VH-VL binders against TATA-box-binding protein (tbp). Designs and how they scored, part 1

All scores and structures are predictions.

Target 1, 182 residues: TATA-box-binding protein (tbp), of Cenarchaeum symbiosum (o74045)
Amino acid sequence: MLDPRTRPRVVNVVSTSDLVQRVSAKKMAAMPCCMYDEAVYGGRCGYIKTPGMQGRVTVFISGKMISVGARSVRASFGQLHEARLHLVRNGAAGDCKIRPVVRNIVATVDAGRNVPIDRISSRMPGAVYDPGSFPGMILKGLDSCSFLVFASGKMVIAGAKSPDELRRSSFDLLTRLNNAGA
Structure headers, positions and changes below count from the first letter of each chain, unless a header shows other numbers; antibody chains aren't numbered by Kabat.
F stands for the ipSAE by ESMFold2-Fast; E and O both for that by ESMFold2, at different seeds; each is averaged over both directions (binder to target, target to binder). V2 = 0.75 x the mean of E and O + 0.25 x the DockQ between their complexes.
[cut] stands for letters that were removed.
The coordinates of atoms that the task and the answers printed are left out; those that the model quotes come from them. Centres of patches stay.

## First folded at step 1 (VH-VL)

Design d5
Fold by ESMFold2 at other seeds, look of step 2:
Structure d5 (fold): chain C 182 residues (1-182), chain A 117 residues (1-117), chain B 105 residues (1-105)
Amino acid sequence: as target 1 above (182 residues)
Amino acid sequence: EVQLVQSGAEVKKPGATVKISCKVSGYTFTDYYIHWVQQAPGKGLEWMGRVDPESGETYYNQKFKDKATITADKSTDTAYMELSSLRSEDTAVYFCARWGYSDFDYWGQGTLVTVSS
Amino acid sequence: DIQMTQSPSSVSASVGDRVTITCKASQDISNYVAWYQQKPGKAPKLLIYAASSLESGVPSRFSGSGSGTDFTLTISSLQPEDFATYYCQQFYSLTFGGGTKVEIK
C-alpha cells in the first residue's frame, strides 16, 4: 500500500503581486540583473533575476509581477519582494507594499515502486489513461488540482493554491490509488 | 471611517526617551504601511520612516535612523515611534500617516513633543 | 535622494483670486506627486494624488497638472477656507517640498 502521508516535493511555485503603479521602462533597461528589450513583447515587461533567485520575476510596465521557478511558497514570495526592492532601489518604481498571491504549486510524489496503472485505471472514476497518447494516468483532484500518475510510481500534482491544499491533495491521491488496488 | 489616533502631548527633559502611539481603526491594520513625519515649529514636513505592520519590516530616513525606532503591534492595531536621547531640536509635532499606494491618504492628529530643561 | 523645490514660499491673495503653486523635482518622477493642504494646528489633508487626480471630497476648484519634473497646484477661485500652507510630495523617497503659505491680503 502507498503511504498517504508521503510528502510531496515542490518543484515550482507561480505567484503574483501588483505594485499598483507604472514601472519605468527606461530605468528597467538600465538596471543590473534586469533583461528588458523593447523589441521583445512590445516592451511590455522586463525580467529580473538576481544571483540569489531560484527562478525569476517578470515585471510588467503596468506594475503586475509574476514569480516563477521557486521551489517553495516562501522562496516565491521572496522573489517578488526582492524584485520590488530592486525596482525601488534603481528608481524604476516608488516605495510600495505588495501582497503576493500563490497561483499554482506543482509538486511531485514518488511512490518508491511501480503502480499498476493499466489495472487500476478502470477502477478509478474519471481517470483518463490512453498510453498511445500519453504514458501517464490523468486524474482530477480536489478544487483546482490535477494529478498525473506514471507506471514507475512517479506522480505530479498541479494546481494547488497553498501548501495545505497540496498536502490534502497528495493524501487524497494516494488514498484513492490504494482503494483502487495500487 | 478610517482613523489614526495618536497619544497626547509630551514634555521631556534633554536625554529622555518618548514613545508615541498611533492606534488605527476602520481598516485592516496589516494592509498598509504606517509612516512617521516630523514638523518642527514653524517648519515644513519631513519624512522619518515607516513600518510594515504585517512583518515588522522598517525603513528609515538616514537623518533619523539613530533617533527613532518604529514598531507595530498587530494584536492592538497600534504603531509606535520611540525617540531616544532627546535634544531641544527634537521639539516638534510628530504625525503618523497611512500610505495609500501613492500618497498619505489618512493622518493622525499629531503629537507635540517639547524638550526643555 | 530627490529634491522637491516648491515656489513661491508664500503668496498674499484675495478671495476669488487664482493661485498657482509649483514644484520642481531634481529628476524625472513621472506623475508620482501628491499635494497636501495644512491648516495651523491640524494634520495635512490630501488634495491631489498622481499629479492630477482629485481626492474624494476635495472641491473642484483645486486642480493639479504636470509630469516629469514640473508640477503645479491651482486654486481657480480662492475661498476663505483655502488660506493654508500647501505641500507637494514625491513618493520615491518621500520628500516634501518646502511648503507655500497662502495668506489673506
Scores: ipSAE 0.007, ipTM 0.511, lowest interface PAE 11.0, mean pLDDT 88
Fold by ESMFold2-Fast, scan of step 1:
Structure d5 (fold): chain C 182 residues (1-182), chain A 117 residues (1-117), chain B 105 residues (1-105)
Amino acid sequence: as target 1 above (182 residues)
Amino acid sequence: EVQLVQSGAEVKKPGATVKISCKVSGYTFTDYYIHWVQQAPGKGLEWMGRVDPESGETYYNQKFKDKATITADKSTDTAYMELSSLRSEDTAVYFCARWGYSDFDYWGQGTLVTVSS
Amino acid sequence: DIQMTQSPSSVSASVGDRVTITCKASQDISNYVAWYQQKPGKAPKLLIYAASSLESGVPSRFSGSGSGTDFTLTISSLQPEDFATYYCQQFYSLTFGGGTKVEIK
């Protein structure tokens, strides 16, 4: 029986925020820790990566920002705040307060043992398992979450919008696997 | 009704410190930055710095970074500005102001600080 | 820092006059200019934001225009309560213009 309280490991958080102002492409092109090329993506965005960032922030000239590659919500939101302050300090944006929003959390769960997906997939409504196409079993979870389950016991949870939703979805996944005989 | 209410006038000797308060009401304190602006007698407006009441993050005009310390207390919906090592040149009216979209939409009434021997 | 040069420093006008005040930024600031009115002994009051947007409760005789580096505040028909000092302010480095005192002729 799998422990449904097994904690998922967050591997990527995507969060967004809006500066509600246009960002200076000219100043982004000149500032440190920023890549902006007018020929790339129609000049619509630049990328900020400071030495302390786990990932990076995409900054659109419209003022929208996307944080990717952070391994926690705190770190993802921190990247957005750091990008905002970096833009302000370099005169590329006016000083403003932002409210980051989580868009997607991706996490891994390790059962610590093999999961008999060949045997249990037929007992799980909505499961997609075709080993000739893909070695994992695909499941839909709560709300927008999706699950990949491998015979090795490694699992991926994607689509969570908060740490609490991730926790509930992980619990749901492990409980459903146990109910199917895992 | 949004209001920013500042503490009363202060008279200080050179070398002293002074702490001015700005109490807000009529909105959620943590949703907006609070900035401070200096106006010397008969002169114009000069931006000093700001605080984010939610995080405590500050950002200063370089001219004032060693003079002013800006803070916020979420429990009392009050922003503060402390001026250290006062000199006669610090004699001015000090305003707190809320940062709206791209502007200062609400202002405190101002606090006169007089530095004299 | 971005400098805001405001002109004139003072203007004498009569009730009913059209008054124009200008601000020039040392660098392109798009439309991120605000205008404030300050009466003696009082705090400044926001009139115009984003160069041309009228703040709620401000009389329609006030208007703003401009983009890039050149900005104008216009009072179409000056009223007695409009005698005050006016300031422009830019968004990127939060610098104010030197002010324009509108006084009775």
Scores: ipSAE 0.191, ipTM 0.666, lowest interface PAE 4.5, mean pLDDT 90
Fold by ESMFold2 at other seeds, look of step 5:
Structure d5 (fold): chain C 182 residues (1-182), chain A 117 residues (1-117), chain B 105 residues (1-105)
Amino acid sequence: as target 1 above (182 residues)
Amino acid sequence: EVQLVQSGAEVKKPGATVKISCKVSGYTFTDYYIHWVQQAPGKGLEWMGRVDPESGETYYNQKFKDKATITADKSTDTAYMELSSLRSEDTAVYFCARWGYSDFDYWGQGTLVTVSS
Amino acid sequence: DIQMTQSPSSVSASVGDRVTITCKASQDISNYVAWYQQKPGKAPKLLIYAASSLESGVPSRFSGSGSGTDFTLTISSLQPEDFATYYCQQFYSLTFGGGTKVEIK
């Protein structure tokens, strides 16, 4: 039986915030931590990557920001705060406070053994398994979460909006697999 | 109703310190920066610095970085500014103000600090 | 830092007059200008944010205009309660203009 308390490993967090102001394209282009290319997307955004970031932050001229590539919510929010600090310090944006929001958490779960998805998919309501099209079994979970389950026992949880939702979704997934005969 | 209520007027001698309080009500204290603004007698407004009440992060006008220390106490919803080594030219009204996204939308009533020999 | 040059430093006007106050930034600041009114012994009060947006509760005789480097506050018909000092502010480095005192003639 699978252990429903197996801890999911976060591999990517997407979070956003809004500076609620336009960002100076000229100032952003001059920032050493910013990759800005006017030829790409009509110059509508730049990318901030500092040595302290696990991922990067996209900054749109509109003031919208998106953090990707961080491996925790704390790190993802930290990237947005660091981007704000650099934009303000370099005069590309006015001093402001941001309110980061989690948009998506992607995590993996490893069962540590094979899972017989070819046998159990027919016993799981809503499961989609078409190995000619995609090698994994696809399930919907809590709220906006979805699951991918591979015969190897590797699994992906996507769409969680918080660490607590991720934990509950992981427990739900593993419990449903056990009930189906995994 | 958003309110910023400052501590009362102070009279100090040169070399002393003063700590001005700014108690906030009517909104979540940690959601907005609190800034401090100096107005010397007969003069205009001059920005001094600000604090993020959530993190304690501060940012100062270079002119005031060695004069002012700005803090926030989340347990009492109160921001503070301490002025050290007071001189007669520090005589001014000091305002706290809440920063919205692009402006100071709410202000304290001001605290007069008078520095005299 | 961005300098804000406010003019005039004072204006003497009568009730009913149209009063125009200007503020010039040393570089392009888009529309990130606020205007404040301050009466003697009182805290400043926000009138206009984002160059032209009227704060709630502010009379419609106040208006703001401009973008880039040149900004204007206009009082279309001066009232007795409008005699005060007015300040512009840019929000990038939080510099205030020097102020414009509107006095009764």
Scores: ipSAE 0.008, ipTM 0.546, lowest interface PAE 9.5, mean pLDDT 88
Fold by ESMFold2, look of step 5:
Structure d5 (fold): chain C 182 residues (1-182), chain A 117 residues (1-117), chain B 105 residues (1-105)
Amino acid sequence: as target 1 above (182 residues)
Amino acid sequence: EVQLVQSGAEVKKPGATVKISCKVSGYTFTDYYIHWVQQAPGKGLEWMGRVDPESGETYYNQKFKDKATITADKSTDTAYMELSSLRSEDTAVYFCARWGYSDFDYWGQGTLVTVSS
Amino acid sequence: DIQMTQSPSSVSASVGDRVTITCKASQDISNYVAWYQQKPGKAPKLLIYAASSLESGVPSRFSGSGSGTDFTLTISSLQPEDFATYYCQQFYSLTFGGGTKVEIK
């Protein structure tokens, strides 16, 4: 039996925030830790990556920001706050507060053993498994999370909006696999 | 409990090399950067560089780029910093620290490296 | 690079005193300042992040304030274990302030 309390490992968090102001393209082009080129993407955005960031932050001229590549919600929000600080420090944006929002958490679960997805997929409502097309079994989760389950016992959970939702979805996945005879 | 445990004090002659280890526990090693910080005797803190333990990617303070080599071994959850061509001004306590997204939230105990003739 | 100018360099104080330490950044760094405590022979310990957020497990007598270029660490009622050196730090180039030694009077 799989342990339903196995901790999922977060591999990517996408979060967003809004500066509620336009960002100076001229200042972004001149500031450190920012990749901005008017010839690329029509000059609509720049990318900020400071030494402390795991991922990066896309900053749109409109003031919208997207954080990707962080391995936790705290890190993802930290990247947005850091990007804001960097923009304000370099005069690319005025002083402001932001309210970061989690958009997606992607995590992995490793069962540490093979899972007989070819046997159990027929016992799981809504499972999609066609190994000729895709080697993993695809499931929808209870909270609209999506699951990928591979015969190796590696699994992916996507679509969670909070660490608590991720934890519940992981427990749900492993419990359903056990009930199907994993 | 998150811990960063460093190797013990070293006494070296000028021109020698030293390699300091920083073994982590209590968290997933590859989730956080490991940074290195120098503190010369009676002086303040100075950032040296960092490594991403997952990819091995490094980034250095320009001052230390020809002095320090930072690595990570994710099979043993251990980061390393090697100091080459040691001189007396390299005498310092060296800390490893975990980057907590806007701050250093956990630190190793420090490793004293003494360079003397 | 961003310089962090920390003052005073030392302060002599008694148990129970209110102690205030300041850092000034050479440029606007919004609220991305951390404060650390370091006791002799020990590693620094994080007290405050994001200028004013108290790290878990840190006593509530510690507080931080400020934004932009001027930042303050306050110890509301100094305790015997608080005699230490305190550092501010900004995260862009990871520069530390010069430190403030809080000594028993």
Scores: ipSAE 0.012, ipTM 0.573, lowest interface PAE 8.6, mean pLDDT 88

Design d5
Fold by ESMFold2, look of step 6:
Structure d5 (fold): chain C 182 residues (1-182), chain A 117 residues (1-117), chain B 105 residues (1-105)
Amino acid sequence: as target 1 above (182 residues)
Amino acid sequence: EVQLVQSGAEVKKPGATVKISCKVSGYTFTDYYIHWVQQAPGKGLEWMGRVDPESGETYYNQKFKDKATITADKSTDTAYMELSSLRSEDTAVYFCARWGYSDFDYWGQGTLVTVSS
Amino acid sequence: DIQMTQSPSSVSASVGDRVTITCKASQDISNYVAWYQQKPGKAPKLLIYAASSLESGVPSRFSGSGSGTDFTLTISSLQPEDFATYYCQQFYSLTFGGGTKVEIK
């Protein structure tokens, strides 16, 4: 039996915030640690990656920002705050306060063994397994989470909005797999 | 317990090269950046550069980009910093530190490099 | 780079005194400040992150405050083990303040 308390490992957090102002394209094109090209997406965004960022922040001319590639909520929010400061320092935006929001936490769980998804998928209502289209079994969780389960025993949990939701969803996934004969 | 253990003190002549190791334990090496910080005798702390142990990507303080080479070896959970063309002003304690996404939360014990003729 | 001006450079104090140390950033850095304690011959130790959040295991006599450009580390009642050098750091471009040596009076 799988241990339902196996800790999921966070691999990506997506968070967003809004500067509530337009961002200067000209300043973004000139500032360090920022890739901006008018020919990309019609000049609607730039990408900021500073020394302190593990991932990067997409900054839209509208003032919307998206943080990707961070391995925790703390780090994801840190990237948004750092991007704001970088824009202000370089005159691309006026000083402002942002209120970051978690949009997606992606985590992995490793069973440490193979999981017979070809056998158990038929015993799990709502499971989608079509190996011709996608090699994993797709399963909906409670609330906002979705699960991917691979025959190798690697599993992905996506769609969590908080660490607590992620923990509950991991427990739910592993319990349901056990009940199906994993 | 998270630990960063650095190699021992070095005494070098001007023009030499030194390679400092930083062996990590107590966490997954590839989850966190490793940074290097210089502290010259009686002076404050100065950031030198960092490596992402997952990808090998590096980024350097411009002051040190022609002095330091930072690497990581995933197979041994060890980060390295090599200092080339040593001069007396490179005499310092060098720290490795783990980047905790807003701060340096764990530090190595430091490695004294002394450069004298 | 963003400059961090730390003051005072040194403070002479007695056990039980309240000690305050300030850092001023050359630009608005929100709450992107960490504070470190360093004893002679040792690595720095993280005390405060995000301007005011106390690191696990750090005594409650330490506190941080501030936002924008002005930041303060406070030791509410100095203990013998608190005689050390303290550094602020902004994490945007990873610049440290010059340090404040807290010495016994």
Scores: ipSAE 0.006, ipTM 0.537, lowest interface PAE 10.8, mean pLDDT 88

## First folded at step 5 (VH-VL; from d5 with heavy chain T30E G100E S102Y, light chain E55Q)

Design c1
Fold by ESMFold2 at other seeds, look of step 6:
Structure c1 (fold): chain C 182 residues (1-182), chain A 117 residues (1-117), chain B 105 residues (1-105)
Amino acid sequence: as target 1 above (182 residues)
Amino acid sequence: EVQLVQSGAEVKKPGATVKISCKVSGYTFEDYYIHWVQQAPGKGLEWMGRVDPESGETYYNQKFKDKATITADKSTDTAYMELSSLRSEDTAVYFCARWEYYDFDYWGQGTLVTVSS
Amino acid sequence: DIQMTQSPSSVSASVGDRVTITCKASQDISNYVAWYQQKPGKAPKLLIYAASSLQSGVPSRFSGSGSGTDFTLTISSLQPEDFATYYCQQFYSLTFGGGTKVEIK
């Protein structure tokens, strides 16, 4: 039996925020820790990565920002706050406040053993498993989550909008696998 | 329990090289950056650089760019910092620390490197 | 470059005193400040993160405040175990303040 309380390991958090103002492309092009290339995406965005960031922040000329690559919600929000500060310090944006929002949490769960997805997929309503096309079993979960389960016992949870939703979805996934005979 | 355990004190002559280890336990090594901080005798703390243990990517304080080489070995959950061309002003305690984005939440015990002729 | 100016450089105080330590950033750094305590011969220990959030296991007599450029660490009632050096740090470029040594009279 799988342990339904096995803690998922967050591997990526996507969060967004809005500066509610346009951002100077000229200033971004001159900023340290910022990559801007007007030939890429029509010059609509730049990328900020500082020493403290696990991932990076995409900053659009419109003032929209996307944080990717952080391994926690705290770090993901921190990247957006740091990007705001960097833009303001370098004159690319006026002083402002932001209100970050989580858009997607991707996490892994490792069973530590093989899971017989060939056998149990037929016992799980709604499971999609076609090993000739893709080696993993695909399941829908709670709310906005989807699950990917591999025969190796590696699993992916995607689409969570909060740490609480992620925890509930992980518990749900492992319980459903146990009930199917994993 | 999260722990960062550093190698022991070193006494070196000017011009030598030293490699300090920082072995982690109690968490997944690849998930957090490891940073290094210098504290010269009677002085404050100064950030030196960091490594992403997952990718091996490094980033250095410009002051230490030509002095320090920071690496990570995923197979042993150990970060390293090598200091080259040691001079008397490199005498200091060197700390490794885990980066929890807003802060350094866990620190190694420190490694004293003494450079004397 | 962001400088962190920490004051005072030292404080001599009695058990029970309220001690306030100030850290001033050369530019707006929002709430991106951490505070550390370091005792002689020991590694620094995290006290406060994000300017005002108390780290787990830290006594409630420690508090942090501020945003923008001016930040404070407050010890509401100094205890004998609080003699140490305290550092602020801004996490944007990871610069530390110069430190404040708190000595018990």
Scores: ipSAE 0.006, ipTM 0.567, lowest interface PAE 10.5, mean pLDDT 88
Fold by ESMFold2, look of step 5:
Structure c1 (fold): chain C 182 residues (1-182), chain A 117 residues (1-117), chain B 105 residues (1-105)
Amino acid sequence: as target 1 above (182 residues)
Amino acid sequence: EVQLVQSGAEVKKPGATVKISCKVSGYTFEDYYIHWVQQAPGKGLEWMGRVDPESGETYYNQKFKDKATITADKSTDTAYMELSSLRSEDTAVYFCARWEYYDFDYWGQGTLVTVSS
Amino acid sequence: DIQMTQSPSSVSASVGDRVTITCKASQDISNYVAWYQQKPGKAPKLLIYAASSLQSGVPSRFSGSGSGTDFTLTISSLQPEDFATYYCQQFYSLTFGGGTKVEIK
């Protein structure tokens, strides 16, 4: 049997925040660690990646920001705060407080053994498994989560909007696999 | 209902230290930056620095970086500014103010600090 | 730093007059200007934010306009309680203008 309390490993967090102001395109083009090209997306955004960031932050001229590529919620929010300060220190934005929000958490679970998805997929209502098209079994989960389960025992959870939701979804996935005979 | 209440006037000698308090009420203290602004006698307003009460992080005007130390105590909903090595040029009214995205919407009543020898 | 040049430094006007105060920024600051009123012995009070948005509770005789580098505060019909000093402020580096003292004749 699979252990329903196996802890998922977060591989990507998407978070957002809003500076509630326009950001200077001219200043973004001139500041370090910022890639801005007015030919891309009509000049509507730039990308901040400092050496310490795991991922990057997209900054829109409208003041909206998107953090991607961090491997924890703490790191994802940290990227947004660092991007804000970088913009302020370089005069691209006025000083402001931001309130980051998690939008998506992607995590993996590794069963440590093979999972007989060809046998159990027919016992799981709503499962989609067509190995000629895609090697994994696709399931819908709690809230907005989706699951991918591979015969190797590697699994992906996507769509969680909090660490609590991720933990519940991981437990749900592994319990449902056990009930189907994994 | 939003209020920022500052500590009372101070008279100090050159070289002394003073710590001004700014107690807030009517909103969640952690949600807004608290800034400090100097107004010398007969002069205009000059921004000194700010604190994020949630994290304790600060950001200073370079002119005041070695003069002022700004802190926040979220257990008492109070921000502080300490001025060190006081000189006569530090004689001023000092205001705390709440940051609303990109402007100051609420201010403390001001604290007069007089430095004389 | 962005310099805010405020003019005039003072103005004498009668009740009912239209009073216009200007600020010029040394660089383009979009519409990120606030206007404050300060009466003697009191803290500043926010009047206008984002160049033209009226703060809650501020009388409608106050208005703001401008973008880029040139900004104005207008009092459409001066009242006795409008005796005060007025400051503009840009939020990028938080520099204030030098102030305009409005004196009622």
Scores: ipSAE 0.044, ipTM 0.609, lowest interface PAE 7.4, mean pLDDT 89

